VHH binders against Regulator of G protein signaling rgs-3 (rgs-3). Designs and how they scored, part 15

Target 1, 363 residues: Regulator of G protein signaling rgs-3 (rgs-3), of Caenorhabditis elegans (q18312)
Amino acid sequence: MWRSYKAETPELADETQEVDLNLHDSSESDHEGRQSRSASITSSTSAPASNDVTLQVPITNSSATSPTPSTGSMYFIAGMFDGKEKVNREQPPMPTTDGVEYPRAASWAAGNCANVLNDDKGKQLFRVFLFQSLAEENLAFLEAMEKLKKMKISDEKVAYAKEILETYQGSINLSSSSMKSLRNAVASETLDMEEFAPAIKEVRRLLENDQFPRFRRSELYLEYLEELLPRSYAEKWAQSFEGLLGNHVGRHHFRIFLRSIHAEENLRFWEAVVEFRSSRHKANAMNNLGKVILSTYLAEGTTNEVFLPFGVRQVIERRIQDNQIDITLFDEAIKHVEQVLRNDPYVRFLQSSQYIDLLSKLK
Short names: E, the ipSAE of ESMFold2; O, the ipSAE of OpenDDE; V2, 0.75 times the mean of E and O plus 0.25 times the DockQ between their complexes.

## First folded at step 1 (VHH)

Design s8d (framework vhh_8pnl_2)
Fold by ESMFold2-Fast, scan of step 1:
Structure s8d (fold): chain B 363 residues (1-363), chain A 125 residues (1-125)
Amino acid sequence: as target 1 above (363 residues)
Amino acid sequence: QGQLVESGGGLVQPGGSLRLSCADAGFTFSSYAMAWYRQAPGKERELVARIYSGGSTNYADFVKGRFTISRDNAKSTLYLQMNSLKPEDTAMYYCTTGSEYEKFLKEHPEYFDYWGQGTRVTVSA
C-alpha cells in the first residue's frame, strides 16, 4: 500500500511519445455551424470560496439544502459554550515525526479518511485538527463504539454503553432516527451492535464529507507533511513538472506562487478537470461537473476565466450542448493549460524565492 | 476498495517470452486508464506501458516493439505480453489504475490504493 516518493513522478511526457496516445488526433470531419437538435441545457454557475477548495465532488443537483449544523458549528454559534468548551477541554498532544517517512504521512490524505484513521500517528494528528475545529466528539464517539464492540464483560459493557449515550447524546449532531436507534439499543440492554450501525454510519459520513476534506487542506497537516519532506524530493521538482503537481507540499507552494502572478486559475482549472475525470464512474456527477467547469472557468468575463483558443472552447461548448460528455471532454483544454503552466510559471517558480527559500529550510 | 492481483512472472532465458496478467476487483475497469510499471533492485519505479479507456496505448522507448499492453474489459483483466526479454528487463512488475490526473487529485502514486502487490520477472544474465 505504502509506496516510495519515486512513484509520484512516472516518466510519461519525456519517455513515451506515440500517436496512439492521442485519442484526439482523429480527423476533423464536422463542419462548424452545423445545426443540431436542441438538447436541454441547464445554466448553472458556482465559484469556489477558498484557494484550497477544489470543486465539490460528487456534485449532486439536489434542490434541497443540507445545512444541519455539526456539534462544532453549534458551539461556534453559542459563544458562551464555545469559550467554556475551549477552557475545559484538554488539547491532544501533537504526534511526533519520529519513525514517520514522508510517503506514510502523505497517504493520510489519500481517498477517504480510512488511511488516516488506521494510522496511530495520523489519527492523532486528525484528532488535534478536530479539537481545534470543535469536532473531536465525532472521533471520540467512533473510538468509544469500537471499544464497546470489543468488550466481553456483560455488566460492564452495558454500563459503558449507557455512559456513551449520556456523554454523546447532547454533543453529537445525529438525525432523530439515528439517535432513537442508539437510545433503543442502550435501553433494551441487549447491546445488538446492528442497532448502533445507523449512528456509526452517520458520524463516519460527517467525518468523511465535512472534517476530512478540511483536514487535507489544513495548515496543521501541511506543516506536519512539510517537516517530513526530504530536500531531495523537492529538488526533483526541478526535473519534473508532474512531480511538482503530484506532491501535496509542492502543489501548495506552486499555488501560492501562481496566486502572486495572477495565474492561479490555470491550476484551479487543472484540478477541476482532474476531479471531472475521477467522476467518470458516476455519470450524473461527471455531467454536472463538466457543466460547472465550463461556466466557472471558460465563460467570458468570469473572475476565474481560463483563456483558450476559440476552437478549443467552441468544441467543448458544442459537446456539452449535444450531451456528448465523456472523460475526453477537456483533453485539448488541459493540454493547453499544462503547456502554459509548464513552460512559463513552472520555470519562474523554480527561480522564485518561494522555491529557493523552501529548499534552504529542508534537510 | 479496489484490489489488483498481478501474475505471470517467473524466470526466463534471454530472448524468451512471458505474459503478465492483472486481475481487477472492486471498480469500473472499462472507465480507467491502466498501466504497467516496473522496479529493478535499487532503482526507481518506471512506467513500462499504458492503455487508455478508449484503447490507445503508450510505451516506454526501452520496450517498444517487444512488449504489448492489452485489456479485456469483460474479464476486468489487464495484460502485458513481453517478447525478446533481456537481462535489463529483470524487475518487479506492478499494475495500477487511473490516469496521472486522477492520481494527482485524490492519491499520490506512492500510496495509490489500486496498485497491485507485483509479480517478479527474472531474465538470466
Scores: ipSAE 0.000, ipTM 0.187, lowest interface PAE 14.5, mean pLDDT 71

Design s9e (framework vhh_8fcz_2)
Fold by ESMFold2-Fast, scan of step 1:
Structure s9e (fold): chain B 363 residues (1-363), chain A 125 residues (1-125)
Amino acid sequence: as target 1 above (363 residues)
Amino acid sequence: QVQLVESGGGLVQPGGSLRLSCAASGFTFSSYEMNWVRQPPGKGLEWVSGISSSGSTITYADSVEGRFTIIRDNDKKMVYLQMTSLKTEDTAVYYCARETTYTWGSGRYTEFDYEGQGTQVTVSS
């Protein structure tokens, strides 16, 4: 069930993979994401309730979404407080595509967010995304911390540290402990950068685990990639199903086509399993993703239901119930879904106006 | 030309030990995560262990945790798997694999290159 790089990935995948690995061990976020933990810790941790997992679609049950008067009051207080403490918002300029080849831009979605943050144009595109998501202060805070770190010990450095606290204490969502550490660090005469570590770590984790995954699937990123995509790359999708699925732009157009024939959930399931497999180094995350995938795509009667042979689904259900979740959990399901997508939808996609019109637009 | 050559397998009694070796060539070894995967007779591939490019991050499948140790030597371009307390269920062909990671939509895909025949480990009395 393991895929060969040479047989099943597009030519661009080597470049995106290489960029991701070049940042390995040089990024604190990368190490944090791949920390080794005992399997017993993962085994002793039950999955959170399904309502604690944000991938649940709210049930349309008639009414329960009307806020209470107390909720409305709390909202008004929070809104006024946030307004007073928010950083002034200026729309960042869109990065140009000049001088950017497709593999470079495609690499921004690979691995952790270090790949996009270490590229001047990638970082700018991510900043535009964060601005649209009302989260640009997280990146600005990290940039301010890097600038502070590079400053020589001086009255100016102390003043800048105080300015950072004043600017961000009401705009970034830090835990009470991280905020206390930040305040203590700023109050310190020596400005030991180790004292800022909890705040930096928490903001990096927020960017990595929440904002970066959203960026990768954003229309903003897709549109940037499509402008760069060579027609020759898209032409190769006619000869390689794996090449199509391995390309972000290709998957988007295939997804639109699949939606028109009521088969989009097969590709979404496939993407979710790909993400599940990539989380093998994070046992708790992998276990939680496995349970979410079962409930989202394999539960009977849902709009997202993927139809598998009964025996395949039953084995997955039993393995999850027995807490026997490992990287192979969805192997038979993915094999089936890939056969389903490859046999009819893929051939029809290549003959569709969706694909033909895309080729006509590309250079 | 990426090439991975496994060696060190053999017949061993339950409770015994073996050390597997993997010689890498044709790529910048120090830039890639390396893994061990195995295929028991008549079954699919099972991931066993992984080691980051620097060696600082190491992970194991639940079934081998505490019994197997993965080691890499970037200067020699080698990955090793030290196996102790071997069980009959550890019987498999063992492959070392270079890890590749791609993004497809919002997801990331882990894919392995493995080349050669692997090395057969048989645990039997």
Scores: ipSAE 0.000, ipTM 0.206, lowest interface PAE 13.3, mean pLDDT 74

Design s9f (framework vhh_5c3l_4)
Fold by ESMFold2-Fast, scan of step 1:
Structure s9f (fold): chain B 363 residues (1-363), chain A 125 residues (1-125)
Amino acid sequence: as target 1 above (363 residues)
Amino acid sequence: QVQLQESGGGLVQPGGSLRLSCAASGFTFSRYAMSWVRQAPGKGLEVVSDISGSGGYTTYADSVKGRFTISRDNAKNTLYLQMNSLKPEDTAVYYCARETTYTWGSGRYTEFDYRGPGTQVTVSS
């Protein structure tokens, strides 16, 4: 079954996208993680992220206008005081593309958010995204914790810990237990970093589960990648359907084209199946995703319906009903979808103004 | 010619222990991540554990965390799975599998290109 499974999976021959990922305990937060596995993408759809997340909040005359988020949710809303202080949100500077090659920037979307956070320019781009999403305080908190951890025990370290608590206790909505642990840690003479762990873990989970998946789909990230994309990479898409599907910028342009011919659901289904396959280590997550994919793309009459040959959907439904969900569940369906995409839309895409105009802009 | 051969399976009582081995040949063992995958009667495949080429990184399925330990001896081209506190639910054929990495978008993904014939583990009183 394993050999036949590989025959059904798209072969990605574009070696120019390969990057050396050194993920020391920065992989998926399940225990030790694994370097090659940590690069799996968890997004269920390629739905666009909003890059225009700045809300027009009215200025009140004499009080702060910041709403209070629910406990366990993290976001930041700036407020303004009349006559005493004005708290303004200022856009962080965009990172330059200087010294960044495409594979480095492409690696920032791989796996979990560790890759982007461990790169100085990647982290800055993520910070810009978070600012636009009103969530930059989550990253600022993690950076403050890292600085605190690196300080030697001193009056300065104690003062910095108190400053962190004062800065974030009102802007980051931690669970009651995490907030209590944070307050106890700051009150400690030794500043035991283990007592900060619950707060750090909660903030990191929010970044990984909520903000990072949206960052990967954001126009901000896609535009940055496109500026770095060598023309030779995009030229290879004309010779390799797998190369097109394997490239983040390529899939974006192909998706726009597919939307214009009412075939976007085929690519979205393909992306969902790749995510499903990446979840093979998590039986419950894979089972739940398999059921979601069935209901979203294969249910009769849905707006996202992918049309399959007679009998293919019924086999998938039966396997799900019989609890026979494994990484091969969608193999026949994805093979059909790949043939549909390769035979007509792919050829038309290569002749489209979408692709030709892109090539004319690249170096 | 890539070859993978499991051994060490058998019948064990609940709460017992077994150590599985996988002998690998035909490739540079230390350059590939390896996995243990199982299939219970009438069920689908479950990836229970994997280990990086160097042995520095490991992962485990939620169902086996704290009970199973994956390890490797690159000098002997051998992969191991130490199974402790075995439960009837661990009854399955266990396969040794070699991982390949490919890219999709900006992500790296893993897939299995070779597996052994499997070794039967039965946990029963």
Scores: ipSAE 0.000, ipTM 0.335, lowest interface PAE 12.8, mean pLDDT 75

## First folded at step 4 (VHH; framework vhh_5c3l_4)

Design a1 (from s15f with R31S T59Y; at its last look DockQ between E and O 0.26; V2 from the best seeds 0.00; counts 0 for: pae E 10.1 > 2)
Fold by ESMFold2, look of step 4:
Structure a1 (fold): chain B 363 residues (1-363), chain A 126 residues (1-126)
Amino acid sequence: as target 1 above (363 residues)
Amino acid sequence: QVQLQESGGGLVQPGGSLRLSCAASGFTFSSYAMSWVRQAPGKGLEVVSDISGSGGYTYYADSVKGRFTISRDNAKNTLYLQMNSLKPEDTAVYYCAKLTTHEFSSGWYTSYFDYRGPGTQVTVSS
């Protein structure tokens, strides 16, 4: 059940053809016997779109390479974290797993960060992640702004707005224009919440575009999901490659196995295409992601290079050069990559200690 | 085998309305998210709207938000697109597409198109 857009051919036109194609492109005629068979993927639980394909960076799911909290750069100002303070008594508690089933927790990674923030257990887990990433102040600022919004206009509201500015102006990295707007809004004492909007919007975008994607791939979240994962789900991966790839925990363990045999690039490409497709309602974002995928994974000689049958890469390059980017751009490439993963690494993973040890820990 | 058949296209004047239908068979319709996609002349495919298997979650491209409404009738295995305030730039072949994503209570998590129909032509005369 893998997505495909069949080219029209004369022999197929004379048989029972699924009625889903009236597209015809004779310049894209193909050699019918070369395509691998792929089982359909019924579910793919993966990180949705971000403003950049964060799955392309090699620093994922590793405790030794935790990302920095506010940007993708490694720049760090020593004063942003005042020494190594006592974390034990100030650390937010981990949420319990009471009343949480795997599908509920898996849903926290779907869509945008509102999903995790609207669940009391999910929000608690996200706060622990932010604390460990030295970024809890971003969520705290948004919570303070919601409290401010609910207050009636009063001297108390003015005082609270000044307290928020004093508390957060040195710890929240806003653009100079957003910080100026925030200071002006507080100084004017009119407290029109629309004057706070630039700062609120910028912090929300930081949470959504940087910190939430990092949360979704964090060891903290993956370990929480793994505690909830039924053994029966993982046992079914032996019968379904699509089930393995579609499960967030399964994909994590498969990635670790692939890294151990120096073969992770095909999975990284697969994840990038999933994110490309998830941006399908935002044409500019999809166009940009398509170009990034080409340069990251399909350029000859890169460390992330995915090897495709001759001609497949060239068609993708030509379509991008001609600005003919749509949701089907990588369909032939991803079919090949799935075949490569299914035919050898997947079978080896099922026999590996990575999978067997995981099964022994699940209930 | 999965079958999707669109209908309801046609020629309409700017500002007019059309209602597209998609009859689905060969799979458990209510278990899968569905989408409308379109292809304007000389352009690539654009995803117009998505709907979850239950109908509880919807998404719209910015270009159609507020004008188009996606819906489904799971008892009749039928997907719909109500298109109001049509513009010449809405001229395209419209396809009904099945997603691979199973519905969970909190919405979308990863989506692919498995199958699509042959499409129905919508022309908004300019």
Scores: ipSAE 0.005, ipTM 0.437, lowest interface PAE 10.1, mean pLDDT 74
Fold by OpenDDE, look of step 4:
Structure a1 (fold): chain B 363 residues (1-363), chain A 126 residues (1-126)
Amino acid sequence: as target 1 above (363 residues)
Amino acid sequence: QVQLQESGGGLVQPGGSLRLSCAASGFTFSSYAMSWVRQAPGKGLEVVSDISGSGGYTYYADSVKGRFTISRDNAKNTLYLQMNSLKPEDTAVYYCAKLTTHEFSSGWYTSYFDYRGPGTQVTVSS
């Protein structure tokens, strides 16, 4: 017996009150003023001239026997990136996977650029990436600077510093200030290493903030990781959604799947929130990232719009508006998105050819 | 059940020092990264410092860098925060928080705080 509850629609009344917003015009005016002051100061002085002393030092023609030019062995710095020959660049060799376990390789993407640079295989893989990205000069410059730093003060060190400047001044994207400092350092002959510090810092910043983030998400790095991925890790993804998302290879394959079902925006949002939370030590960065996430994923009609409960979105909007941005800003939103991903896309992924083919490939 | 309990808060003069402790139970303490977070009156939650499960990795907010030191004793299931050169701006409730880490990332991927203690008040005043 389905009782038809007649929801009585109360007739809320029409009151149209014309609030007359009088745009008052006011005008005013004033005024002053003044003054002048002058000061003149002049001064003058003077001349003096003097003397011509012509000292005729006698040209004794001593026939100095031309010492045979010692063939100074130009130690060609074999293996330095020649910034001039971008056209015939030989690709650096790929590192083998021999002796590399998955956790080691996965650690290269963790933290900062130092993790990849301090590992011989990681550094080589990153070198290949930089070559493919036309940015290998950044790493080569840093390596050259480290070599220079280890050299004792000598004519050889001065010559090497000049060679570094000549090699990289046209290939490294440095600020005018850093480039000036670098040029001054090389010109001074004393080679004050502090004058190289601005250039080194700037190149390190480029690697850290641009190249390294790209490397971490590169196909080159993902393929290398996938070759090392134990099958047991992939099998555990069937039991752990967090394990899937927390693994770089797993997340990549899940992304491909999500793209096929037009649900990738949820993963992009998830990644953006992870990045947001990673900026928790930098208030300004967190504030900026929070606003970017709002505009990219939570604004109506965006290409990457994720569907959130209305109340969840409103709370985020209000908190951003009120400048109440902290690490918890997206907690309810990300929980919702994770739940959405867990309930359907994740289950379908585990049954997909994408996952099954990966499992069949892994050892 | 996971439990976190902060201690060591109090009133201190500017330039003074405090050492906070957090007793942890109900989970394998060494397997999880831990954080100190703080909330000042009328402000949002600020992450002060993080430490990895092994203690080999630490991070500090710029506001506390060089003044605060996070450490842990995994044998005692205890997290510490040494706070030196305290400033009035450090006045807040300080919380110990457990981080969630992704087991297969082999990296510092923290998703969220799954547990947080009740907090301890730190007041820096002349």
Scores: ipSAE 0.108, ipTM 0.631, lowest interface PAE 2.6, mean pLDDT 83
ESMFold2 (binder alone), look of step 4: mean pLDDT 83; pTM 0.844

Design a2 (from s15f with R31D T110I Y115S; at its last look DockQ between E and O 0.02; V2 from the best seeds 0.00; counts 0 for: pae E 11.6 > 2, grease 25.3 > 24.2, placed apart)
Fold by ESMFold2, look of step 4:
Structure a2 (fold): chain B 363 residues (1-363), chain A 126 residues (1-126)
Amino acid sequence: as target 1 above (363 residues)
Amino acid sequence: QVQLQESGGGLVQPGGSLRLSCAASGFTFSDYAMSWVRQAPGKGLEVVSDISGSGGYTTYADSVKGRFTISRDNAKNTLYLQMNSLKPEDTAVYYCAKLTTHEFSSGWYISYFDSRGPGTQVTVSS
């Protein structure tokens, strides 16, 4: 089995042509080659705790904040019928920054997509993102399903269910089983909402597992956050490495700097361990992430290889082999990586144009 | 077991069109991003196009942008590549590939090709 990696955001991948890192069945690196690895490593104090990521249970109903009529849903439907083709739709309005402080907007990326969907400004920003991604119908479908659920059984409810199928079956890309369930639910005219559940669940899963992660890293969201970022927050990064890494905008700018000195792999490893720890109650996900982290960052010769003191990698390998995977698996490795980042690249970042230019743009 | 099966390749003249299909089974198709990847004779593996699980986000190599269109039908568990205005340089074996993606709270991700099919040959010659 062959593998190749793409380790950047999709937006950045569109500006960078991906090159083949391996030939299938001939992926050894025994030849003279070019490498870009970590620039500097020093040893010093390091004791950060990773508690900036939280787990939050998904809300079953994606739209419970607007009991008034779904004028937005009606506009979407009318817009489709008023255009010559679907792809010529008008973008939803951007939310203003009025009354929004940075911590509120930063919270939209935390946990699961319920955080962004339960905030009126956040939901509107996410809707713009979905429109730009040609996926706005996923949210609109869920909103229509909630309206349908609340309707009394009537000829109007049957007609609305048929309208939903007609409107969305060509634009919502569901699995064969979920699409069959949706068509059967509409055809039955009994309108048992249990028959709609497979489609609803699948669309919620698409929002959560595909679209929300891309929203969190999107230029749209980062640009909105940066407009809200007080200069005083960014100034405090000079006093706190943990403050820099805990700030979504700060991590973005630090990453760009690390790329310029060919040292981004240490930050990528740090982020992977944070995600590993956030999956602690999902045994299958944690197990998979632990193995992926080992093969991606700790295997000799990979593009993203981080360098650890001798013995640290071997302990991790042995624990994975012995199925001793728990939240502490990478503790010694991440301590080393944080020291590497803190002792040299962090200090250089604070003197870099990346940080200084950002400060000049903030208020 | 993940299974991917490409079809729709063949011999076509320059300027012609082909539509590739990839039938997928053994996994929840809509949960995963998919990719078309090609290998020309004597060359390495090149990523042609990616598509997100929902179909809402797509990318294209510069060499095919404007000529190729990736799509998916999650109801049929099928990935497609519409190839128009074909050139001799498009001659390759085309593979359907399943991506596995791990997302980070910072907005970074790692994607890798978990599985691929046996491929379908596309030959563009006069």
Scores: ipSAE 0.000, ipTM 0.229, lowest interface PAE 11.6, mean pLDDT 74
Fold by OpenDDE, look of step 4:
Structure a2 (fold): chain B 363 residues (1-363), chain A 126 residues (1-126)
Amino acid sequence: as target 1 above (363 residues)
Amino acid sequence: QVQLQESGGGLVQPGGSLRLSCAASGFTFSDYAMSWVRQAPGKGLEVVSDISGSGGYTTYADSVKGRFTISRDNAKNTLYLQMNSLKPEDTAVYYCAKLTTHEFSSGWYISYFDSRGPGTQVTVSS
């Protein structure tokens, strides 16, 4: 009588706080028709003359004694790259695994950077990663900006804005325009929050497009996940190839194995196609990714060359050439690669020390 | 054999609503993620929305977000697409598609379509 413990999945209350960003698009239509004055400025060509003045510079023979070239010791001022050794940087504490289940931690790598930032433990782990990557100032700046936004207009707010600028102006990689806007906002003492928007946007973009993708693939994140991974999850990989690839830890160990047998390009291609498909709502991004995948994995002689049936490759090349890029572009290719991975590498992986040792470590 | 059959398409005015249904058979419906995809005349295939096997996870194209709702009834082996505030740009043949991936892929949506229905025409015109 195996009592089916219905794990009551707590109804996470969908507090979709509709942040009603009422961007009032005030389309003010002002018409003013000002006139086309045609000023005809004339091209006058005047060609003035080539006066040939033959200045006979006299050849005075003065036998100037060749001063011995004093070997000026070119002190190569080795520009002290004052690498201000961030010597006194205290590493942020690692989050504990206490009260964290694997699905929660796995969700931090899903979607966008907001998923990790909106979780207290995820955010802390990401902070540790950023510290190790010398990029912690990006998150700290955003947190400071959020604090600044919540402050009421006061001398304290102005002082804090000045402190933010002083703290981060040398450590955050902002465009000149965003940095100028930030400086102007702080200098005006009006603290127009719109003037901070460019800097915030750039830092968010850096986190989203660079640090977060690296975090998802980091040993730090994978080790944290592996500590949380139930043995039963890993055991199920023996029955489900999709389960293996769909799990970050499983995929990581499978990657290590594939590398050992010189077959990692297949998994890289698979991941690239998954990324391609994830961009399905962004036509330009999808088009660019499609072309990158072709050149990286399907071009002859590439380091990541994936072997496909000739007809499959030709169809992909033709469709890209004809600008017929849609979500199905790599369907036949990925089917082939998945079959290749399933038929040999997957079977061998399940028998490998890589998988067996992992199972022995898991609780 | 996997069978998918779309219904509920038709002609509707801009701002109108339609509800598409897809009857599924020949597989364990709840074990597979499903998608609504569409193809407009002279355009490629566009994914409109996806739903996990359990129905607990959904995704939408930006073009339809806030207007369309994907849902499923696993007891009836039926996929649904509620389409509200329809626009002329939504004019397409709509297909339900079965994905090959099981729900528990920790955020990696590996989807190729192994099967699609014959489609249903949706026309949004004044």
Scores: ipSAE 0.357, ipTM 0.758, lowest interface PAE 1.9, mean pLDDT 83
ESMFold2 (binder alone), look of step 4: mean pLDDT 83; pTM 0.846

